# Designs tried in a protein design chat: VH-VL binders against Sulfopyruvate decarboxylase subunit alpha (comD). Part 6

Target 1, 169 residues: Sulfopyruvate decarboxylase subunit alpha (comD), of Methanocaldococcus jannaschii (p58415)
Amino acid sequence: MRGSLAIYNALKDSNIDFICSVPCANLKNLLKLIEEDKNIINIPATREEEAFGICAGAYLAGKKTAILMQNSGIGNSINAIASLYKTFQIPTLLIISHRGDLKEQIPAQIPMGRWIEKLLDVCEIPTYKPKTPEEAYKLIKYASSYMYKISYPVALLFDALYWEYDLEK

## First folded at step 13 (VH-VL; from s3 with heavy chain S56K)

Design t2
Fold by OpenDDE, fold request of step 17:
Structure t2 (fold): chain C 169 residues (1-169), chain A 118 residues (1-118), chain B 112 residues (1-112)
Amino acid sequence: as target 1 above (169 residues)
Amino acid sequence: QVQLVESGGGVVQPGRSLRLSCAASGFRFTSYGMHWVRQAPGKGLEWVAYIWYEGKNKYHADSVKGRFTISRDNSKITLYLQMNSLRTEDTAVYYCARDYLGFWFDYWGQGTLVTVSS
Amino acid sequence: DIVMTQSPLSLTVTPGEPASISCRSSQSLLHSEGWNYLDWYLQKPGQSPQVLISLGSERASGVPDRFSGSGSGTDFTLKISRVEAEDVGVYYCMQGLETPYTFGPGTKVDIR
């Protein structure tokens, strides 16, 4: 679980204390780690736009928030991002599993896999794509600060190769 | 690999204008703020300007404010510095540098020399 | 503006010996979460500046462990445990807390 553990540790060290998540196969191990941490409030959502709403409320209540989702979640949440996060300048960390790209076997995932980076650009969300657990840890750490500087979401996009780190150790 | 390449430097007379470019490659340009830093011959480093990743928020040093303008074209993956009303004291090597998530400058270009002389 | 100062302005060091450069800021660079907005850059002769230390004490990727940064608030120190020929150049501290970003005057390090 090297990949997921690195993300978890980075979230902890960044004092992220409120997470809203939409389950994803790639996020399974990370979610387990988060769920086992009683110091982190983890709220499962049925839709990603709901997650954005919940986290916005949590932020306004003084929480440091992160959203865990698949890249399809950006597509499902673009209006929430525009009308809520962009309009009211709300920071949050986005941990995004990149489906529909590398090694994707489900055809229905492919279009969003191709669109996600362009969509994030449209949303003007700075996005970083760590390739190693070490890089992921550092990027999350600094992104969690950067989101406050820009008063807007910062995204970390994790491709299929990254999640393979969970298979080795 | 991350690469920044400045261009547009040269010799100009005082009062003239010059536009510098910084071509970026090897990274997601739209996700990084960018800086211009200059260095007069035999002198230290001086921060000139900063632009956010989306190109809307800009900051300029007082020494160049009203004369220089930082900008970027994300579609062309290029950073610019429009320099108007140039003065002899603007003579320097101009570096573009990548801003690492609002912290340090992690990558620098090779620089381009601007000489303002009568 | 935050004023940055350095001392000494020049050092001549025998290879293998340690070196220490001080940097001072006119305002505290300490963030509430514990890091400092203080970077150290090295400009080797004929080259562009390169980051050595970020956030006061974080060694940049590829930077030898001979280099270390310490300090907090307004007083910072860059140390080179064993100076090598490749360490020759001008060292700059920079505050990244607020615009305008400001550099120290630089410390020229040479070897005997």
Scores: ipSAE 0.946, ipTM 0.966, lowest interface PAE 0.4, mean pLDDT 96
Fold by OpenDDE, look of step 13:
Structure t2 (fold): chain C 169 residues (1-169), chain A 118 residues (1-118), chain B 112 residues (1-112)
Amino acid sequence: as target 1 above (169 residues)
Amino acid sequence: QVQLVESGGGVVQPGRSLRLSCAASGFRFTSYGMHWVRQAPGKGLEWVAYIWYEGKNKYHADSVKGRFTISRDNSKITLYLQMNSLRTEDTAVYYCARDYLGFWFDYWGQGTLVTVSS
Amino acid sequence: DIVMTQSPLSLTVTPGEPASISCRSSQSLLHSEGWNYLDWYLQKPGQSPQVLISLGSERASGVPDRFSGSGSGTDFTLKISRVEAEDVGVYYCMQGLETPYTFGPGTKVDIR
């Protein structure tokens, strides 16, 4: 679980203490790590829009938040991002599994895979795409600070190649 | 690979205007803030301006405030510096530099020379 | 504005010998989040500046381990354990804590 472990460690070292997640296959290992950490409040959401709402509340309560979701979650949350996070300048870290791109076998995932970066641009969310666990760790740490500087979400997009690192022990 | 290429420099008389461009490539331009830094001949580095990744928030050094304006066109992947009311003391090599998540300048262009002389 | 100073302003070093450059800021560069917003840049002759050290002590990618940054608050040091010919140039410290960002005056390092 080299890939997921790097993300988890970066979240911990960044003092992320509140996470809302929508489960997906690529996030399975990361979610397991987070669930085992009793110092992190992890709230599962049924919809990504709900996750944004929950994290916004948590932030206002003094938490440092992250959202774990698939790239389709951005599509499902555009209005929440606009009307809540953009309007009220709410920082949060977005850990996004990028589906519908590399090695994608499900046709229905492909459109959102192609659109996700454009959608993030529309949302004016700075987005970074780490290629290695080491890069992911560093980017998450710096992004967790940057989101406060810009008072807005920062996204990390992880493609299929990244998650292959989890096949390594 | 990340590349930044400045252009638009040249010789101009005091009081005139000039617009510098910085063409970016090799990275997601819309996710990075950008800076202009200048260096007068034989002198040190001087920060000139900073623009956020989305192009709305801008900061300028007092020495250029009211005369220079930083801007960007994300669709063209280009950073600009509009320089008005140029002065002799504005003579310098102008560098564009990438802002790394609000921390340091991790990539620099080769610079473009601006010479203001009568 | 935060005023940056460096010492010495020039340094001539014999190859293989160590070098040390000091940088001081007029106010603390330690952010509430724990970051020291102090960077070191090297400008080699005829080249653009390049980052050596960020956030006081983080060595940039590709930078040899003979370079190290230390310090916190208002006092920072760049050290070169063994100076090489390719290390010739002007070294600048910069505070990135707040605008306007300000550079030190630079330290010129030459080889004896």
Scores: ipSAE 0.937, ipTM 0.963, lowest interface PAE 0.4, mean pLDDT 96

## First folded at step 15 (VH-VL)

Design j1 (from u2 with heavy chain H60Y)
Fold by ESMFold2, look of step 15:
Structure j1 (fold): chain C 169 residues (1-169), chain A 118 residues (1-118), chain B 112 residues (1-112)
Amino acid sequence: as target 1 above (169 residues)
Amino acid sequence: QVQLVESGGGVVQPGRSLRLSCAASGFRFSSYGMHWVRQAPGKGLEWVAYIWYEGKNKYYADSVKGRFTISRDNSKITLYLQMNSLRTEDTAVYYCARDYLGFWFDYWGQGTLVTVSS
Amino acid sequence: DIVMTQSPLSLTVTPGEPASISCRSSQSLLHSEGWNYLDWYLQKPGQSPQVLISLGSERASGVPDRFSGSGSGTDFTLKISRVEAEDVGVYYCMQGLQTPYTFGPGTKVDIR
């Protein structure tokens, strides 16, 4: 649980109080920690683009937001990122499970797994890849500040090896 | 391993131009802001310019505004400083430095010497 | 512009003895998020600067624990509990709160 716990604690310590998520397997433990926290508003979304819309509204209402998703959700959200977040200078923290690269068994997942960093570059979203729970904690804290400095989303990618920290006792 | 290497320094007369380059490697350049910092011989450090990760937001020290232009090419993984209308007081070692998420300068190059003399 | 001052400007220390450097800013460097935007850099002879302490008190990677930073707002201190030969150089504080970013004048530390 070290992986998910480090992310959760960093979100808490960064005063993230509104989270919108599209569940996936690697986020399961993290989502459970968030669901059990009564001080965080957690809204499951059907699609990732919907999550961007919900968090934009929450930000305008004074919330500090994060979006939890799998990397393929960036591909489905490019219009919302450009037309809403870039245009109106909306910060949010993107916690992204990076599928389709390391240990990927499903061929259909591989193209987006290999493209995600280039897509984030095209969207002009600064992106960081923590490798350990200790690094994740620090990067989330700094990224949660940085997103307000640039008034725009900041992304953290967590690969398949990162989630193996959830298997540790 | 993060590495920053400046180049383009040299000796020029006042009023001339120089273009400095900073070649970056070992990190995701497109996600980091960059700075130029200079140090005149025997003197302290002076911040010169800052550019955001995306290359559009730029800030300058008053001493160089209107004469220096910071820029970057994320596809070439290179930071630039165009220095026009050089003055003798611009003589310094010029360092490029990586901005760590708007907090501090976590990696510095080895510097390139610019000498402006008649 | 935020003016940064340092005291002393020069310091000679017997090896193994402690050293203390003071830095003061003309405006508070404490941000509402709780961090002080004050960093310490060390420039060893013939080398580029390197970050030593960030955000007032956070030691950079690879920096020995004999270095510590403290203070808040306008007054900051860097302490070296036991000065060693590799600690020789010029120590600069810098504010990172707002542009133009500004450095202190530097404190030259040498050993006798």
Scores: ipSAE 0.880, ipTM 0.934, lowest interface PAE 0.5, mean pLDDT 93
Fold by OpenDDE, look of step 15:
Structure j1 (fold): chain C 169 residues (1-169), chain A 118 residues (1-118), chain B 112 residues (1-112)
Amino acid sequence: as target 1 above (169 residues)
Amino acid sequence: QVQLVESGGGVVQPGRSLRLSCAASGFRFSSYGMHWVRQAPGKGLEWVAYIWYEGKNKYYADSVKGRFTISRDNSKITLYLQMNSLRTEDTAVYYCARDYLGFWFDYWGQGTLVTVSS
Amino acid sequence: DIVMTQSPLSLTVTPGEPASISCRSSQSLLHSEGWNYLDWYLQKPGQSPQVLISLGSERASGVPDRFSGSGSGTDFTLKISRVEAEDVGVYYCMQGLQTPYTFGPGTKVDIR
């Protein structure tokens, strides 16, 4: 669980205390770690758009928030990002599993895998793609600060190769 | 690998204009803020300008406010510095530098020399 | 504006000996989140500046462990445990807390 553990530790060390998540196969291990942490409020959402709404409310209540989702969630949340986060300058950390890219076997996932970086650019969300757990840890910590500097979401995109680190203990 | 290459430097007379470019490669340019930093001959480093990743928010040193304009074209992966009303004290090597998530400057170009002389 | 100072402005060191450079800011560089917005850069002769230490104490990638940064608030120190010939150049501290970003005057390090 080296990959997921690095993300979890970075979130903790960044004082992220509120997370909204949409279940994803790649995020399974990370979600388990988060769920076991009583100091982090984790709210499961049925839709990614809902997650953005919930986190916006949490932020306004004084929480430091993160959203865990698959890249398809950006596609489902563009209007929420525009009308809520861009309009009202709401910071949040986006931990995004990148599906439809490397080693993808499900054809329906491929278009969003190809579009996600362009979509994030359209949303003007700075996006970083860590390749190692060490890099992920550092980027998350710095991104958690950067999101407040720009008063807007910052995204970390994790590809299939990264999640293979979870095969290592 | 990350690479920054400045161009556009040269010799100009006072009062003239010059436009510098910084061509970036090897990273998601649209996700990084960018800086210009200059160094007069035999002198130290001086921060000149900063532009956010999306190109809307800009900051300038007092010494160049009203004369210099920082901009970027993310589609061309290029940073610019429009320098107007140049003065002799603007003579320097101009570096573009990548801003690492609002913290330090983690990559620098080789610099381009601007000489303002009568 | 935040004023940065360095001491000494020049230093000549025998190879293998340690070196220490001080940097001071006119106001605290400690952010509410706990970050010290102080960086150290080295400009070797004929080269562009390169980051050595960020956030007061974080050694940049590829930087030898003989380099270390310490301090908090307004007082910072860069240390080289064993100076080598390749360490020759001008060292600058920079505050990144707020615009305008400001550099120290630089410390020129030479070897005997």
Scores: ipSAE 0.946, ipTM 0.966, lowest interface PAE 0.4, mean pLDDT 96
Fold by OpenDDE, fold request of step 17:
Structure j1 (fold): chain C 169 residues (1-169), chain A 118 residues (1-118), chain B 112 residues (1-112)
Amino acid sequence: as target 1 above (169 residues)
Amino acid sequence: QVQLVESGGGVVQPGRSLRLSCAASGFRFSSYGMHWVRQAPGKGLEWVAYIWYEGKNKYYADSVKGRFTISRDNSKITLYLQMNSLRTEDTAVYYCARDYLGFWFDYWGQGTLVTVSS
Amino acid sequence: DIVMTQSPLSLTVTPGEPASISCRSSQSLLHSEGWNYLDWYLQKPGQSPQVLISLGSERASGVPDRFSGSGSGTDFTLKISRVEAEDVGVYYCMQGLQTPYTFGPGTKVDIR
């Protein structure tokens, strides 16, 4: 679980204390780690736009928030991002599993896999793509601060190769 | 690999204009803020300008404010510095540098020399 | 503006011996979470600046462990445990707390 553990540790060290998540196969190990941490409030959402709403409320209540989702979640949440986060300048960390890209076997995932980076650009969300657990840890650490500087979400996009680290260790 | 390549430098007379470019490669340019830093011959480093990743928020040193304009075209993966009303004291090597998530400058170009002389 | 100062302005060191450069800021660079908006850059002769230390004490990737940054608030120190020939150049501290970003005057390090 080297990949997921690195993300988890980075979230903890960044004092992320509120997470809203939409389940994803690639995020299962990370979610398990988060769920076992009683110091982190984890709220499962049925849809990603709901997650954005919940986290916006949590932020306004003084929480440092992160959203865990698949890249399809950005597509499902564009209006929420625009009408809430862009309009009211709300920071949050986005941990995004990149489906429909490398090694994708489900055809229905492929279009969003190809569109996600462009969509994030449209949303003006700075996005970083760590390739190693070490890089992921550092990027999350600094992104968690950067999101406050820009008063807007910062995204970390994790491709299929990254999640293979969980298989190796 | 991250690469920044400045261009557009040269010799100009005072009062003239010059436009510098910084071509970026090897990273998601649209996700990083960018800086211009200059260095007069035999002198230290001087921060010139900063532009956010989305290209809307801009900051300038007082020494260049009103004369220089920082901009970027994310579709062309290029950073620009429009320099108007150039002065002799603007003579320097101009570096573009990548802003690492609002913290330090982690990558620098090789610089382009601007000489303002009558 | 935050004024940055350095001392000494020049330093000649025998290879293998340690070196220390001081940097001071006119305002505190300390963040509430404990890091400092203070970076150290090295410009080797004929080259572009390169980051050595970020946030006061974080060694940049690829930077040898003989380099270390310390200090907090307004007083900072860059240390080289054992100076090598490749360490020759001008060292700059920079505050990244607020615009305008400001550099120290630089410390020229040479070897005997």
Scores: ipSAE 0.947, ipTM 0.966, lowest interface PAE 0.4, mean pLDDT 96
Fold by OpenDDE, fold request of step 17:
Structure j1 (fold): chain C 169 residues (1-169), chain A 118 residues (1-118), chain B 112 residues (1-112)
Amino acid sequence: as target 1 above (169 residues)
Amino acid sequence: QVQLVESGGGVVQPGRSLRLSCAASGFRFSSYGMHWVRQAPGKGLEWVAYIWYEGKNKYYADSVKGRFTISRDNSKITLYLQMNSLRTEDTAVYYCARDYLGFWFDYWGQGTLVTVSS
Amino acid sequence: DIVMTQSPLSLTVTPGEPASISCRSSQSLLHSEGWNYLDWYLQKPGQSPQVLISLGSERASGVPDRFSGSGSGTDFTLKISRVEAEDVGVYYCMQGLQTPYTFGPGTKVDIR
């Protein structure tokens, strides 16, 4: 679980203490790590829009938040991002699994795979795409600070190749 | 690989205007803030301007405030510096530099020379 | 504005010997999250600046381990354990805590 472990460690070292997640196949290992950490509150959401709402509340309560979701979650949450996060300048870290791109076998995933970066641009969410666990760790660490500087979400987009690192220990 | 290429430099008279461009490639331009930094001949580095990744938030050095305008077109992957009311003290090599998530400048262009002389 | 100073302004070093450059800021660069917003840049002759050290002590990618940054608050030091010919140039410290970003005056390092 080299890939997921790097993300987890980065989140932990960045003092992320509140996470809202929508289950995703690529995020299984990461979620397991998070769930085992009693110092991180992890709230599963039924929809990504709900996750944004929950994290906004948590932020206002003094938490440092992250949202774990698939790229389709951005599509499902665009109005929440606009009306809540953009309007009220709410920082949060977005850990996004990128489906519908590389090695995608499900046709229905492909459109959002193609659109996600443009959608993030429309949302004005700075987005970074780490290629290695080491890069992921560093980017998450710095992104967790950057989101406070810009008072807005920062996204880390992880493609299918990254998650293959979880096949390694 | 990340590349930044400045252009638009030249010789101009005081009071004139000049527009610099910085063409970026090799990275997701729309996710990075950008800076202009200049260096007068034989002198040190001077920060000039900073623009956020989305192109709305801008910051300027006092020495150029009111005269220079930093802007960007993310669709063209280009950073700009509109320089108005140029002065002799604006003579410098102008560098564009990438801002790494609000911290350091991790990549620099080769610079473009602006000479303001009567 | 935060004023940055450096010492010495020039340094001549014999290859293989160590070098040390000091940088001071008029205001603490220590952030609540533990960062020091102090970077070191090297401008080699005829080249554009390049980052060596970020956040006081983080070596940039590709930077040899003979370079090290230390310090906190207002006092910082760049050290080169064994100076090489390729290390010739002007070294600048920069505070990235707040705008306007400000550079030190630079330290010219040459080889004897």
Scores: ipSAE 0.946, ipTM 0.966, lowest interface PAE 0.4, mean pLDDT 96

Design j1 (from u2 with heavy chain H60Y)
Fold by ESMFold2, fold request of step 17:
Structure j1 (fold): chain C 169 residues (1-169), chain A 118 residues (1-118), chain B 112 residues (1-112)
Amino acid sequence: as target 1 above (169 residues)
Amino acid sequence: QVQLVESGGGVVQPGRSLRLSCAASGFRFSSYGMHWVRQAPGKGLEWVAYIWYEGKNKYYADSVKGRFTISRDNSKITLYLQMNSLRTEDTAVYYCARDYLGFWFDYWGQGTLVTVSS
Amino acid sequence: DIVMTQSPLSLTVTPGEPASISCRSSQSLLHSEGWNYLDWYLQKPGQSPQVLISLGSERASGVPDRFSGSGSGTDFTLKISRVEAEDVGVYYCMQGLQTPYTFGPGTKVDIR
């Protein structure tokens, strides 16, 4: 099964109805699927910190939210995570494309690619790393419930190998 | 790949204390809640305690409240159970188990035996 | 506390024949999300428990297809379509809906 389709179907089946995204290459197929779905509000943002703010507001308005982003966006969102999400117990599902690690060809991306798991630990965000489309589907369903049990973000980290499932015929 | 190994069991007299440890490996310990479950000899399973992934939220069975304390050190990748004021009915094999996102216990250690007797 | 019961408490099965274990809870385990917070564990002789079925019906990774779970609310069933020698052990249901989490008394399965 295709990587982006598994994520999209799991978000739908989990009743995620509000998505804020910062576009990147690995997310393009997933974003296309989401844009065609009239039952999901999709808000593009220019920076990840902005997406955290938008989704906090959407949550207070009764939406079940997810943020689609590249891993470097955690670095520019630390204050929003601490002062807004941790402080006010706001759940959201983080769908994170893990760049700067496996098969990374751009040197400037490598430091954040190697630091992201430690940074998520410092933020106290539980993090899971689905390896296959089947794992991704299940983990998204469970994580979208778990974020409400803990009243806090839950992160799923997708490495470069995961997005190769989008290339399967 | 996930491994949980309990230690610290032994024979103690009633009223004494004992501390159990559960060493974890093969997964992101800091992202998972943990449980202690015990089994008296020849008996069934009894849930004892639960701690969230961050180490701050804790829950106990009524039979151990006020006597047992669950804790964790995410930097040492270790779960603990401090057992005070031990009673003969606390005699059991103690298992640690990983909480799967608040749903079920997906991995269990091999257990460590605690015997409380005169 | 949610009381869990199991029936039978013991059974002996001829290899290749089916087995069925019932679990009942004193309160509904169906959450408003749609999940049944009922899990099945097997403890083989001399081993730690292992999860077989989660959330009433979801087979755990690596668990053979001959194991299946069904039921909702207060009544749940674990079925083994064809019992094999390695299925010997004690089967426990557990509710994970609310603390204190509670197990059934166990069902001992032996091979004739």
Scores: ipSAE 0.865, ipTM 0.926, lowest interface PAE 0.5, mean pLDDT 93
Fold by ESMFold2, fold request of step 17:
Structure j1 (fold): chain C 169 residues (1-169), chain A 118 residues (1-118), chain B 112 residues (1-112)
Amino acid sequence: as target 1 above (169 residues)
Amino acid sequence: QVQLVESGGGVVQPGRSLRLSCAASGFRFSSYGMHWVRQAPGKGLEWVAYIWYEGKNKYYADSVKGRFTISRDNSKITLYLQMNSLRTEDTAVYYCARDYLGFWFDYWGQGTLVTVSS
Amino acid sequence: DIVMTQSPLSLTVTPGEPASISCRSSQSLLHSEGWNYLDWYLQKPGQSPQVLISLGSERASGVPDRFSGSGSGTDFTLKISRVEAEDVGVYYCMQGLQTPYTFGPGTKVDIR
């Protein structure tokens, strides 16, 4: 669980207190850590576009937010990103499991896996790709500050190799 | 492997213009802000200008406001500094540097020399 | 503008001996989020600057552990526990808290 633990600890140490998530297999361990933490509000959503809406409301109510999703959720959320986050200068931290690229077993995931970095560019969301738990911890802390400096979302992409750190005993 | 390479320096007379370029490679340029920093011969470092990752938000040192324009083309992976109304005080080596998430300058180019003299 | 000063401006050390450089800002560099926006750069002879220490105390990747940064608010220190020939150059502190970003005047470190 070293990969998920590093992300969780960084979210806590960054004072992220409101999380909205759409579960997927790679996020399972991270979501368990968050659910067991009584100091973090965690709201599951059925679709990623809803998570963007919920976190925008939470931000306006004074919360520091993060959204946990798989990369296909960006494709489902482009209008909310443009019409809400860009328009009203709303920060949030995007923790994105990057499917459809390395080691992808499901053909239907491949197009979005290959497109995600260009889609994030079109949305003007600065994007970083931590490779190790140590890098992830530091990047999350810096990104959670940077999103306020730019008043806009910041994205972290975690590929299939990153989640292998959760398989270490 | 992150690389930054400045070009466009040279000798010009006061009052003239010059455009510097910084070619970037080895990283996701569209996700990083960029700076220009200069160093007059035998002197220390002076921050000149900053541009956000998206190319819209820009900041300048007082000594260059109204004369210099920072810009970028993310499709060409290039940073620019347009220097107008040059003065002898602008003589320096000009460095481009990558902004690390608004905190520090983590990579620097080799610099390009601008000499403003009559 | 935040004024940055350094002491000493020049330092000659015996190889293997420790060195200490002070940096002072005219305003606190401690942000409410908890970060000190103070960085240290080294410019070796004939080279571009390179980051050594960020945010007061964080060693940059690939920087040897003989370099350490400390301090908070307005007063900061860079220490080299054992100076080597490759450490020769000019050391600059810089505040990154607000524009215009400003550097200290530099400390030239040389060996005897």
Scores: ipSAE 0.877, ipTM 0.931, lowest interface PAE 0.5, mean pLDDT 93

